VH-VL binders against q9hc84r5073to5261. Designs and how they scored, part 47

Target 1, 189 residues: q9hc84r5073to5261
Amino acid sequence: CICSMWGGSHYSTFDGTSYTFRGNCTYVLMREIHARFGNLSLYLDNHYCTASATAAAARCPRALSIHYKSMDIVLTVTMVHGKEEGLILFDQIPVSSGFSKNGVLVSVLGTTTMRVDIPALGVSVTFNGQVFQARLPYSLFHNNTEGQCGTCTNNQRDDCLQRDGTTAASCKDMAKTWLVPDSRKDGCW
Below, E stands for the ipSAE of ESMFold2; O stands for the ipSAE of OpenDDE; V2 stands for 0.75 times the mean of E and O plus 0.25 times the DockQ between their complexes.

## First folded at step 21 (VH-VL; framework fv_emapalumab)

Design y2 (at its last look DockQ between E and O 0.05; V2 from the best seeds 0.00; counts 0 for: pae E 10.7 > 2, placed apart)
Fold by OpenDDE, look of step 21:
Structure y2 (fold): chain C 189 residues (1-189), chain A 118 residues (1-118), chain B 111 residues (1-111)
Amino acid sequence: as target 1 above (189 residues)
Amino acid sequence: EVQLLESGGGLVQPGGSLRLSCAASGFTFSDYAMSWVRQAPGKGLEWVSAISGSGGSTYYADSVKGRFTISRDNSKNTLYLQMNSLRAEDTAVYYCAKWDYDVGFDYWGQGTLVTVSS
Amino acid sequence: NFMLTQPHSVSESPGKTVTISCTRSSGSIASYYVQWYQQRPGSSPTTVIYEDNQRPSGVPDRFSGSIDSSSNSASLTISGLKTEDEADYYCQSYDSSNYVVFGGGTKLTVL
């Protein structure tokens, strides 16, 4: 099952349904319906304004968050010495390419493409600020995903699963239901 | 240490107005949404209003829409609730509460009593 | 909007286990996090459970939260009941519009 987003607004679900969605808040890209493998979840924050010195000087870029077991990995892009570079935060601590902890491996390809691997699960996630891709093995995650990435069922008819458990007529309509309330952001309360 | 201190409560006649304040300290005030929650004597908790950290977004319970206005002054670390057209059913202890995006209402003030009676 | 329904009161002896239910009238209970607040007489509410089943620091592990999608309800369970647990307990959640709703509250009496 492969889910992707490009251009900040173009989505392709795990089962291959394409749709457009433009949001300004944080949304659930994918989460396990039933926690079986570390309660894996992916989030996209469209305006990541961190308090860190490095990111504070930036323009609140997009950030992709990966939650796995008790770990939080944040992938974002920041400006370093006038150049755009990938920034990976592992439990809120900046880490370098090649860092690994508790079965999670992070790497940076080039200057901005960040990769997170969970070998035990066969999971890989890439993000460069504009494009993300999540690869999940169907054997482990089938029939157990929800979010803007939809379901992993090899059935496009059920891709537009909303937070309330109902299926929308379109995934565009489904996408907004996966808003993560955030009191720090106007309109995302 | 987080502290929330409400003030401005008192006795007011029906149709009257009252302005509550909540002085906050111990945290970056502007980073958190704030709410007013009230509790009528011997009754349960009722959410009244909320305001985002920046103050750009406000939310109201249906029971107070059009009558109450929530606001904040981040330079003074103060939350306000302007209450107009007060009714007997508005009688309650009013709490200001800090909203944390992870925990919910993680801190509450001691409350201030508003009594609406003729 | 939606409602959260709690029993008006529950009673149990010290050392025993008590469960307080919170049933959501519309929308899935699992769609939005549930918080639980404890309010002792003459005091302000304090959080005992957040995000369905998480405990803030300082809250004993005797307190636990759970979600039951089949009954569309949340539950607060207090094991090893102590006299100090006597209080009113409120569940709280919200909807897609971020409309905050509290349950009616449950008075817990320790016999």
Scores: ipSAE 0.008, ipTM 0.556, lowest interface PAE 10.6, mean pLDDT 91
Fold by ESMFold2, look of step 21:
Structure y2 (fold): chain C 189 residues (1-189), chain A 118 residues (1-118), chain B 111 residues (1-111)
Amino acid sequence: as target 1 above (189 residues)
Amino acid sequence: EVQLLESGGGLVQPGGSLRLSCAASGFTFSDYAMSWVRQAPGKGLEWVSAISGSGGSTYYADSVKGRFTISRDNSKNTLYLQMNSLRAEDTAVYYCAKWDYDVGFDYWGQGTLVTVSS
Amino acid sequence: NFMLTQPHSVSESPGKTVTISCTRSSGSIASYYVQWYQQRPGSSPTTVIYEDNQRPSGVPDRFSGSIDSSSNSASLTISGLKTEDEADYYCQSYDSSNYVVFGGGTKLTVL
């Protein structure tokens, strides 16, 4: 089951349904329906800000967040000497390529491409600030995913499953329902 | 003000080559995907190629794959199209277009004419 | 990978309403954003609708866009038609491989 986003707004679900979506909030890309595998969850924050990264800046970088067991891994991009470079925060602490802890392996490929592997689950996630890809084995996650990445069922007919359990006419409409509420921002609650 | 200035068009025989350039100004060039779009005389718009802001991803219409190469030099704010093995059907005005992923092709150059004839 | 089919021409009187259709040959029109471009003679295209039904700043609200999933088509509607609206109009969309396709274009004549 492979879910991807590219071009800033182009999504392909785990079962291969393609759609476009542009939202400025944080959205659930994927979460487990049954919390069997450490409550694995993926979020895309389209307007990610931290006090240390953006205190003086007018715009904030995009970030991909991975929640697994009690770990919180953030993949984002920062500027180093005028060039974009990948920044990986493991439980809010910056880590380098090759870091591993509690069954999670982190690497940086080239300058901005960040990769997280969870070998026990066969899970691989990549992100470079504009493109992500999440690979989940069907054998472990079949019938157990929901979010903007849809279901992992080998059936595109049920891919546009909304947060309320109903199927939308298009996955573009479904994607809006996976908002992570933030009452501090208009339109994000 | 956003400006896109194409150059490098001209008359060439079939099988020949040309290299188009597009000088960009008025925006952070490396933040945006760029595209070439062409228009044959009296005809509609045809997408040719696109390249990501970093230059790491390139895309081509089937009609030009293997013959055209899109590239960019972000230090010079310049987009390129290397056109090889040119055919008569490649005759068109070639537009450089800025891609804004919220609005599509928001700025277009004035175009440069490529004529392929014997 | 797919085609967007538009009527070759449409015409209408000033003050009236015209609708230009854009039909997608494969895949769902509703899955990908549709843009609309206006091209006046001798000029480069300009965007009049993006993301199916949004107007860029400076485009009058008499321009509107819509999607019809049942006919697998998008539409550009221009109400209160003015002489300066006479132009060629192109729809544009894309698929999962980032291939971009333009419609064949529609010549709008204001009578």
Scores: ipSAE 0.007, ipTM 0.526, lowest interface PAE 10.7, mean pLDDT 83
ESMFold2 (binder alone), look of step 21: mean pLDDT 93; pTM 0.936

Design y3 (at its last look DockQ between E and O 0.07; V2 from the best seeds 0.00; counts 0 for: pae E 13.0 > 2, placed apart)
Fold by ESMFold2, look of step 21:
Structure y3 (fold): chain C 189 residues (1-189), chain A 120 residues (1-120), chain B 111 residues (1-111)
Amino acid sequence: as target 1 above (189 residues)
Amino acid sequence: EVQLLESGGGLVQPGGSLRLSCAASGFTFSDYAMSWVRQAPGKGLEWVSAISGSGGSTYYADSVKGRFTISRDNSKNTLYLQMNSLRAEDTAVYYCAKGDYGDYVGFDYWGQGTLVTVSS
Amino acid sequence: NFMLTQPHSVSESPGKTVTISCTRSSGSIASYYVQWYQQRPGSSPTTVIYEDNQRPSGVPDRFSGSIDSSSNSASLTISGLKTEDEADYYCQSYDSSNYVVFGGGTKLTVL
């Protein structure tokens, strides 16, 4: 099961359904329907993106958050001497490439591409501030994912599962329902 | 099918109070911000107030701040507007408007409106 | 706060194209999405454009929206005008504090 986003708005679900979605809030990319594997959850935070779909707004800084057991891993980029570099926060503490704790491995590939591996689950997540890819093994996660990345069912018919448990006719409509409620964020009310 | 049904409008004297209700159906009410938008007779649309899906954040136009209170009961799928210290300038049709889910501040569905008349 | 300025009225013949402008007084029009609403006499508003240039389901593709950052304005364009398009049209946007502003409205007359 492979989910990806590129170009700031182009998504491919775990089962390969393509759609375009522009949102400037935090959204659930994936979470377990039933918490079997440490309650694995993935979030994409578009907080610094403008509400407009201009090309300049599409390069806005983004953060990818991974929740696993009691750990929170945030992947984002920061400016160092006018150039973007990857920044990984493990439980709110910056860590470097090669960091490992409690079965979670963190690495940086090049300058901005960040990778998190959870070998016990066969999970890998990459993010460079603009593009992400999340790989989950079908054998462990089948029938147990929901969010903007859709279902992991090896069937595109049910990929657009909405937060209320119904299937939308398009995944663009489904993607809206996966907003993380946060009344403190401007423009996300 | 999304439905928004306002009620509670009527004739009220200046300084009086009125409570508007909006019954919502056809969508998961708690996932969406809701707003009140009013339109004085022969005039344009004026935003009045908004509330987040959870009810945790409320927003008010300057013209009503301190006098109006927006609230919601997510267990009853109902939006409310408590209007106190009413003035003649508050005379309008009041619309219940549904926000889209968090992508922008705007309205995808509108109710039929309820008329509030404030006169001596 | 900011204001959205629309022409008071526009008119055009059936089959022609009309453009209704919406100019933002402060802050960039491109920073916050613009919506457009149609209101026929005696009716509640309906959404014809959201997120600058998107059409809700059921709105014909002869309705289009656009943003011009250089003039700090949004536009609603209606091509192939029909007599049923006669209505008031409002633009709407917001700011970083989620304060919502509507334009003053434009009366479209199809002659």
Scores: ipSAE 0.000, ipTM 0.522, lowest interface PAE 13.0, mean pLDDT 86
Fold by OpenDDE, look of step 21:
Structure y3 (fold): chain C 189 residues (1-189), chain A 120 residues (1-120), chain B 111 residues (1-111)
Amino acid sequence: as target 1 above (189 residues)
Amino acid sequence: EVQLLESGGGLVQPGGSLRLSCAASGFTFSDYAMSWVRQAPGKGLEWVSAISGSGGSTYYADSVKGRFTISRDNSKNTLYLQMNSLRAEDTAVYYCAKGDYGDYVGFDYWGQGTLVTVSS
Amino acid sequence: NFMLTQPHSVSESPGKTVTISCTRSSGSIASYYVQWYQQRPGSSPTTVIYEDNQRPSGVPDRFSGSIDSSSNSASLTISGLKTEDEADYYCQSYDSSNYVVFGGGTKLTVL
């Protein structure tokens, strides 16, 4: 099962359904319906603002968050010496390419493409600030995913599963239901 | 230390108005959504209204829509609740509640509450 | 909207373990975080659990939260019950529109 997002608004679900969605908040890309493998979940924050002394001037890039067991991995981009680079936070701590902990491997390809691997699950996630891709083995995750990435069932008819458990007529309509409430963001709470 | 102090409660007649205030300290006020939660005598907690950190978004329970207005002044670290067309069923202790630790809807700190009594 | 249903009251002896349930009427309990609040007599509510199972600083580890998707319910468990735990306990959650809902509350009596 492969889920992708590109162009800031184009999605392809695990079962290959394409749709467009524009959002300014944080959304559930994928989560396990039943926690079986570390309660894996992926989120996309469209405006990830890092704490800085000059918050008004701070850049707010997109951030992809990966939650696995008790671990939180954030993938985003930052400016370093005038160049855009990948920034990986492992439990809120910046880590370098090659870092690993508790079966999770992180790496940076080139300067901005970040990769998270969970070998025990055969899971891989890539993000460069604009393009996202998640690969999940069907053997483990089939019939147990929900979110904007839809279901992993090899059936496109059930891809548009909404938060309330109902199936929408379109995945575009489904996508907005996966809003993560955020009391700090106007329009997102 | 986070502190929330409600004020403005009192006795009013049905159809009357009151304005509650909540003075906040001990945290960056504008970074958190704030809510009002009330509790009628001998009853449970009821969410009343919420407002985003910037004040740009407001939310209301169905029971108070059209009658209550939530607002905030971030320069004064103060939350407000304008209550109009008050009814007997609005009688309650009104608590100011701070947004929770994370990104989701919840509360981590509560004020001591202020009593509003609506009675003829 | 949805409702959260709690038992009206529970009681147990000191040192024992008690569990308070919170059942959601519609929507998945697992899709929306659940919080638990403690209110002692004559006092304001305090948060004892947030985000289903997270414990604020200062809250003893005797308090724990859990979610059961099969019964569409959340549970607050208090182990090693103490007299000071006697209070009303409220669960709270929200829906997809961020409409906040409290449970009816449970009065815990320590025998």
Scores: ipSAE 0.005, ipTM 0.564, lowest interface PAE 11.1, mean pLDDT 92
ESMFold2 (binder alone), look of step 21: mean pLDDT 93; pTM 0.950

Design y4 (at its last look DockQ between E and O 0.04; V2 from the best seeds 0.00; counts 0 for: pae E 15.3 > 2, placed apart)
Fold by ESMFold2, look of step 21:
Structure y4 (fold): chain C 189 residues (1-189), chain A 119 residues (1-119), chain B 111 residues (1-111)
Amino acid sequence: as target 1 above (189 residues)
Amino acid sequence: EVQLLESGGGLVQPGGSLRLSCAASGFTFSDYAMSWVRQAPGKGLEWVSAISGSGGSTYYADSVKGRFTISRDNSKNTLYLQMNSLRAEDTAVYYCAKDYGDYVGFDYWGQGTLVTVSS
Amino acid sequence: NFMLTQPHSVSESPGKTVTISCTRSSGSIASYYVQWYQQRPGSSPTTVIYEDNQRPSGVPDRFSGSIDSSSNSASLTISGLKTEDEADYYCQSYDSSNYVVFGGGTKLTVL
């Protein structure tokens, strides 16, 4: 099951449904329906993108958050001497490529591409501030994912499942229901 | 303050070549995909080609594939369209268009430059 | 590859409301954002609606956009028509292969 986002707004779900969604809030990309595997959850934070459609298009860096057991891993990009570099925060502490703790491995590929592996689950996540890919094994996560990445069922018919358990007419409509409320940000509640 | 200024249009014979340029200002050019869109006299808008902000990915309408090449120079804030093997049906006003998302839609357009292909 | 179909022309009196349709031939209209452009004769297009129903700064509230998944179409609605609204209007969308398509255009005449 592979979910990806590219071009700032183009999504491909775990089962291969394509859709476009733009939002400037934090959204649930994936979470376990039943917390079997450490309550794995993925969030995309678009709050660093400018609110204007013209300024905030595909190019702004975002933050990807991974919650697993009691760990919180944030992947984002920072400026170092006028050059973008990947920044990985493990429980709010910056870490370097090759860091590992409690079954989670982090690495940096090139300058901005960040990778997190959870080998016990066969999970890998990559993110460069603008493009992400999340790979989950079907055998473990089958029928147990929800969010903007849809279900891992090898069936596109159920991919537009909204937070309330109903199916939307389109995955664009579904994607907005996965908002994470944040009263600190206008229009994000 | 976004400005897009096309140049390089003119009269050319069938089979000939032209290179169009679009000078961009008022935004961080390398952050945005760019497109060429054309409009034949009295006709509607037709997308021609697009290029990613980095220049690493290019896309073409079927009608121009193999004959036209889009490129950009991010150090000069300039978009280009190399047009080879021109045909009468390529006669149009060519607009430089700024994408506001990667290949989603356009927020700013240039004034256009006329390309006429005739003997 | 897909097409967007618009009526060739529409007309209406000042002060009234007009709706211009845009029907997608394949793939869901709701899966890809729709933009609307206004073009007066001899001028470049300008954006009046982006992302289905959003107005750029400076576009009056009289312009609105909507999506109808059941007919696989988008609509541009202009209320309180003014003579300055007389123009050609184009819808535009895209697909997962980054191919961009415009509708054929609709000439709006304010009677």
Scores: ipSAE 0.005, ipTM 0.485, lowest interface PAE 15.3, mean pLDDT 84
Fold by OpenDDE, look of step 21:
Structure y4 (fold): chain C 189 residues (1-189), chain A 119 residues (1-119), chain B 111 residues (1-111)
Amino acid sequence: as target 1 above (189 residues)
Amino acid sequence: EVQLLESGGGLVQPGGSLRLSCAASGFTFSDYAMSWVRQAPGKGLEWVSAISGSGGSTYYADSVKGRFTISRDNSKNTLYLQMNSLRAEDTAVYYCAKDYGDYVGFDYWGQGTLVTVSS
Amino acid sequence: NFMLTQPHSVSESPGKTVTISCTRSSGSIASYYVQWYQQRPGSSPTTVIYEDNQRPSGVPDRFSGSIDSSSNSASLTISGLKTEDEADYYCQSYDSSNYVVFGGGTKLTVL
């Protein structure tokens, strides 16, 4: 199952349904319905403004968050000396390419393409601030995913699963239901 | 057919050591996490330890941390439990159990081997 | 860590329906799969329910599992109770730290 986002607003679900969505909040990209393999979850924050000790943020870029077991990994981009670079935070600590902990591997390809691998699960996630891709083995995650990436069932008819368990007529309508409420952000409730 | 056969149980004195083995067959052993679960006489089931399919990750109940070591030899399709500094409260039937997920639950159980810790 | 609480014992007559509850102390019951194991006297445990409500092959359909998020509990229901169902039943679950927990067990007596 492969889920992708490109162009800032174009999505392709695990089962290959394409749709467009542009939000300003944080949304659940995918999560396990039942925690079977570390309670994996992915989030996209469309306006990541958190200050970093190692990054000077002139803008509020997007950030992709990966939650696995007790670990929290944040992928975002920052400007360093006028150059855009990937910034990876592992449990709130900036880490460099090649960092690994508890079965999770992080790397940076080039300057901005960040990758997270979980070899034991065959999971890989890439992000460069505008494009992301999540690869999950069907054998492990089928029938157990929900979020903006939809279901991993090899059935596009059930891809637009909403937070309340119903299926929307369009995945665009589905997408907004996966909002993560944040009272600190205007309109994100 | 999946089979799990425990061995190595016996009578030991407090402070002693035992090594349990579990011979597995009927499935691709290295693809699955394995666990030890014990049951004291007349009591309920208690999870003891788990190990990943590759053997790279191990987990322990608080009651056995620092004393027990779980390991596996995938070339021999065998699971092990090294038990050191044994206590009276470690007396139990020890079962090896096959996981069907990633430390989620068990689909097959062995017949168990009795460990008795007594002076 | 968390705990799973079961009633100590339940009893019912043959042909009737019995339900055994399993309440989780922390974390959502719906977020982590619950398994049920049967242990007859003098025997090893056998799996009768996995992933909340799935039956392994060989387990009669009169065994069923369910989840109730409102009470944060799981239930094992046995319909058409038979004498052979007399056993101890254990629920089991886990957390994101790979910590496995069993309930205290429930002794089912068929009257």
Scores: ipSAE 0.022, ipTM 0.602, lowest interface PAE 5.5, mean pLDDT 92
ESMFold2 (binder alone), look of step 21: mean pLDDT 94; pTM 0.951

Design y5 (at its last look DockQ between E and O 0.05; V2 from the best seeds 0.00; counts 0 for: pae O 13.3 > 2, placed apart)
Fold by OpenDDE, look of step 21:
Structure y5 (fold): chain C 189 residues (1-189), chain A 119 residues (1-119), chain B 111 residues (1-111)
Amino acid sequence: as target 1 above (189 residues)
Amino acid sequence: EVQLLESGGGLVQPGGSLRLSCAASGFTFSDYYMSWVRQAPGKGLEWVSAISGSGGSTYYADSVKGRFTISRDNSKNTLYLQMNSLRAEDTAVYYCAKWDYGDVGFDYWGQGTLVTVSS
Amino acid sequence: NFMLTQPHSVSESPGKTVTISCTRSSGSIASYYVQWYQQRPGSSPTTVIYEDNQRPSGVPDRFSGSIDSSSNSASLTISGLKTEDEADYYCQSYDSSNYVVFGGGTKLTVL
């Protein structure tokens, strides 16, 4: 099961359904319906600001957050000496390429492409600020995923699963239901 | 220490108006959603309204839409609730409540202020 | 729109364990965090559980929260019941329409 987003708005679900969605808040990209493998979840924060939680500045980069067991990994892009660089936070601590902890491996390819691997699960996630891709083994995660990445069932008919458990007519309509309420962000109640 | 102090409650006739205030301290006020929650005498809690940190987004329970207006002045660390066209069923203790950091519920509550709507 | 249904009252002796249920009428209970609030007589509500099963600082570990997807309900469990636990307890959650909902409340009496 491969889920991807490009151009900041173009999504492809685990089962290959394509749709467009643009939001300003944080959304659930994928989570386990039943926690079987560390309660894995992926989030996309469209405005990841470090200076102020309520800031909605255009300068705030996107951030992809990975939750695995008790670990929190944030992938974002930052400016260093006038150049964009990947920034990986492991439990809110910046880490360098090659860092590993508790079965999670992080790396940076080039300057901005960040990668997270969970070898025990065969999971890989990449992000460069504008494009992400999540690869999950069907053998482990089938019939147990929900979010903007849809279901991992090899059936596009059920991809548009909404938070309330119903299936939307389109995945575009489904996508907004995966909003993560955030008191820090205006409009993201 | 987080403190929320409500004021402005009192006795008002049906159809009247009141303006409640909530003075906040002990945290960065503008960083958090704030809400009003009310409790009729001997009854349960009812969410009334919420407002985003910046004040740009407001939310209302169906029971108060069109009659109540939530606002805030971040320079004064104060939350407001303008209540118009008051009804007997609006009689309640009104609590100011702070929404927690992130995707959680309320973490701090004021002591409440009593609003009594009666002829 | 959805509702949260709680029992009107529960009672138990000190030292025992009591459970208060909160059933969601629509939408998955597991999709939206549930909070629990304690309100002692004559006092304001205080948070005892947030995010389904997390305890704020100062709340004893006798308090615990859980979610049951099969019954679409949340539960507050209080072990080692004390007289000071006598209070009204409210569950609270939300939906994708940005609407906050409280349960009807449960009166806990310590016998």
Scores: ipSAE 0.000, ipTM 0.534, lowest interface PAE 13.3, mean pLDDT 91
Fold by ESMFold2, look of step 21:
Structure y5 (fold): chain C 189 residues (1-189), chain A 119 residues (1-119), chain B 111 residues (1-111)
Amino acid sequence: as target 1 above (189 residues)
Amino acid sequence: EVQLLESGGGLVQPGGSLRLSCAASGFTFSDYYMSWVRQAPGKGLEWVSAISGSGGSTYYADSVKGRFTISRDNSKNTLYLQMNSLRAEDTAVYYCAKWDYGDVGFDYWGQGTLVTVSS
Amino acid sequence: NFMLTQPHSVSESPGKTVTISCTRSSGSIASYYVQWYQQRPGSSPTTVIYEDNQRPSGVPDRFSGSIDSSSNSASLTISGLKTEDEADYYCQSYDSSNYVVFGGGTKLTVL
């Protein structure tokens, strides 16, 4: 099961359904329907504005958040001397390539490509600020994913599953239902 | 006041190489995907390539994959297209195109630069 | 085998309304945003519609875009035609790999 996004609006679901969706808020990319694997959840924040980004990067870049067990991993980019670099926050603390804790491995490939591996689950997530890919093994996650990445069922007919459990006519319509409310952001509630 | 100014077009023999440049101004260059789009004389538009704001991701149409390389230098606000192994069917006006915020489509186009591949 | 099919040409008189269609051959037109570009002879393209039906700043409200899921098509409608509207018009959307695809273009002649 591979879910990907390039740019801010171009998605391919775990079952290979592609669509475009423009969102300026935080959205659920994937979460477990039934918590079997540490309640793995992936979020895309299209407008990440925190002090943990460098002061030189006042613009609000995209951030990919991974929740796994009690850990919160944020992948984003920041400006260092006018050049973008990957920034990885593990429980709000910046960490370097090669960091590992509690079965989660973090690495940086090149200057902006960030990778998180959860080897016990066969999970791999990459993000460079504008492109992500999440790879989940079908054997573990089949019938147990929901969000903008759809279901992992080998059946595209059920990919457009909305938050209320109904199937939308298009995955573009489904994707907006996975908004994470955030009163600190205009129009994201 | 977004400006995109292409350069580097010209006449080249089949099998030759050419490098196109696009100078960008009026926006934060590194925030945006950029593309090359071409148009053969008297023909329609054809997407050629795209590159992410950081330069970390590149995409190519099948017709140019393996022969063309898109790149950018964010310190110079410049987009590039290295074209190798040129063919007669690569003859076109090449446009530099800026993606909109959120990457839904193109919001600004350059004036174009003509590449002619002829013996 | 994916394409966006447009009529080769359309003609209409000043002051009248023209509609240019863009039909998607596979997959749903509603799954991907559609853009429309105008290209006058000898000029580079400019965007007249993005995100299916949104107008960039400076584009007159007589330009409108729409989606029709039943015919699997998008349409550009230009009302109150003016001679400066004479141009080639391209629809643009995305294939199943999310790569950019243009329609073949429609030459609009204002008689």
Scores: ipSAE 0.420, ipTM 0.783, lowest interface PAE 3.3, mean pLDDT 88
ESMFold2 (binder alone), look of step 21: mean pLDDT 93; pTM 0.946

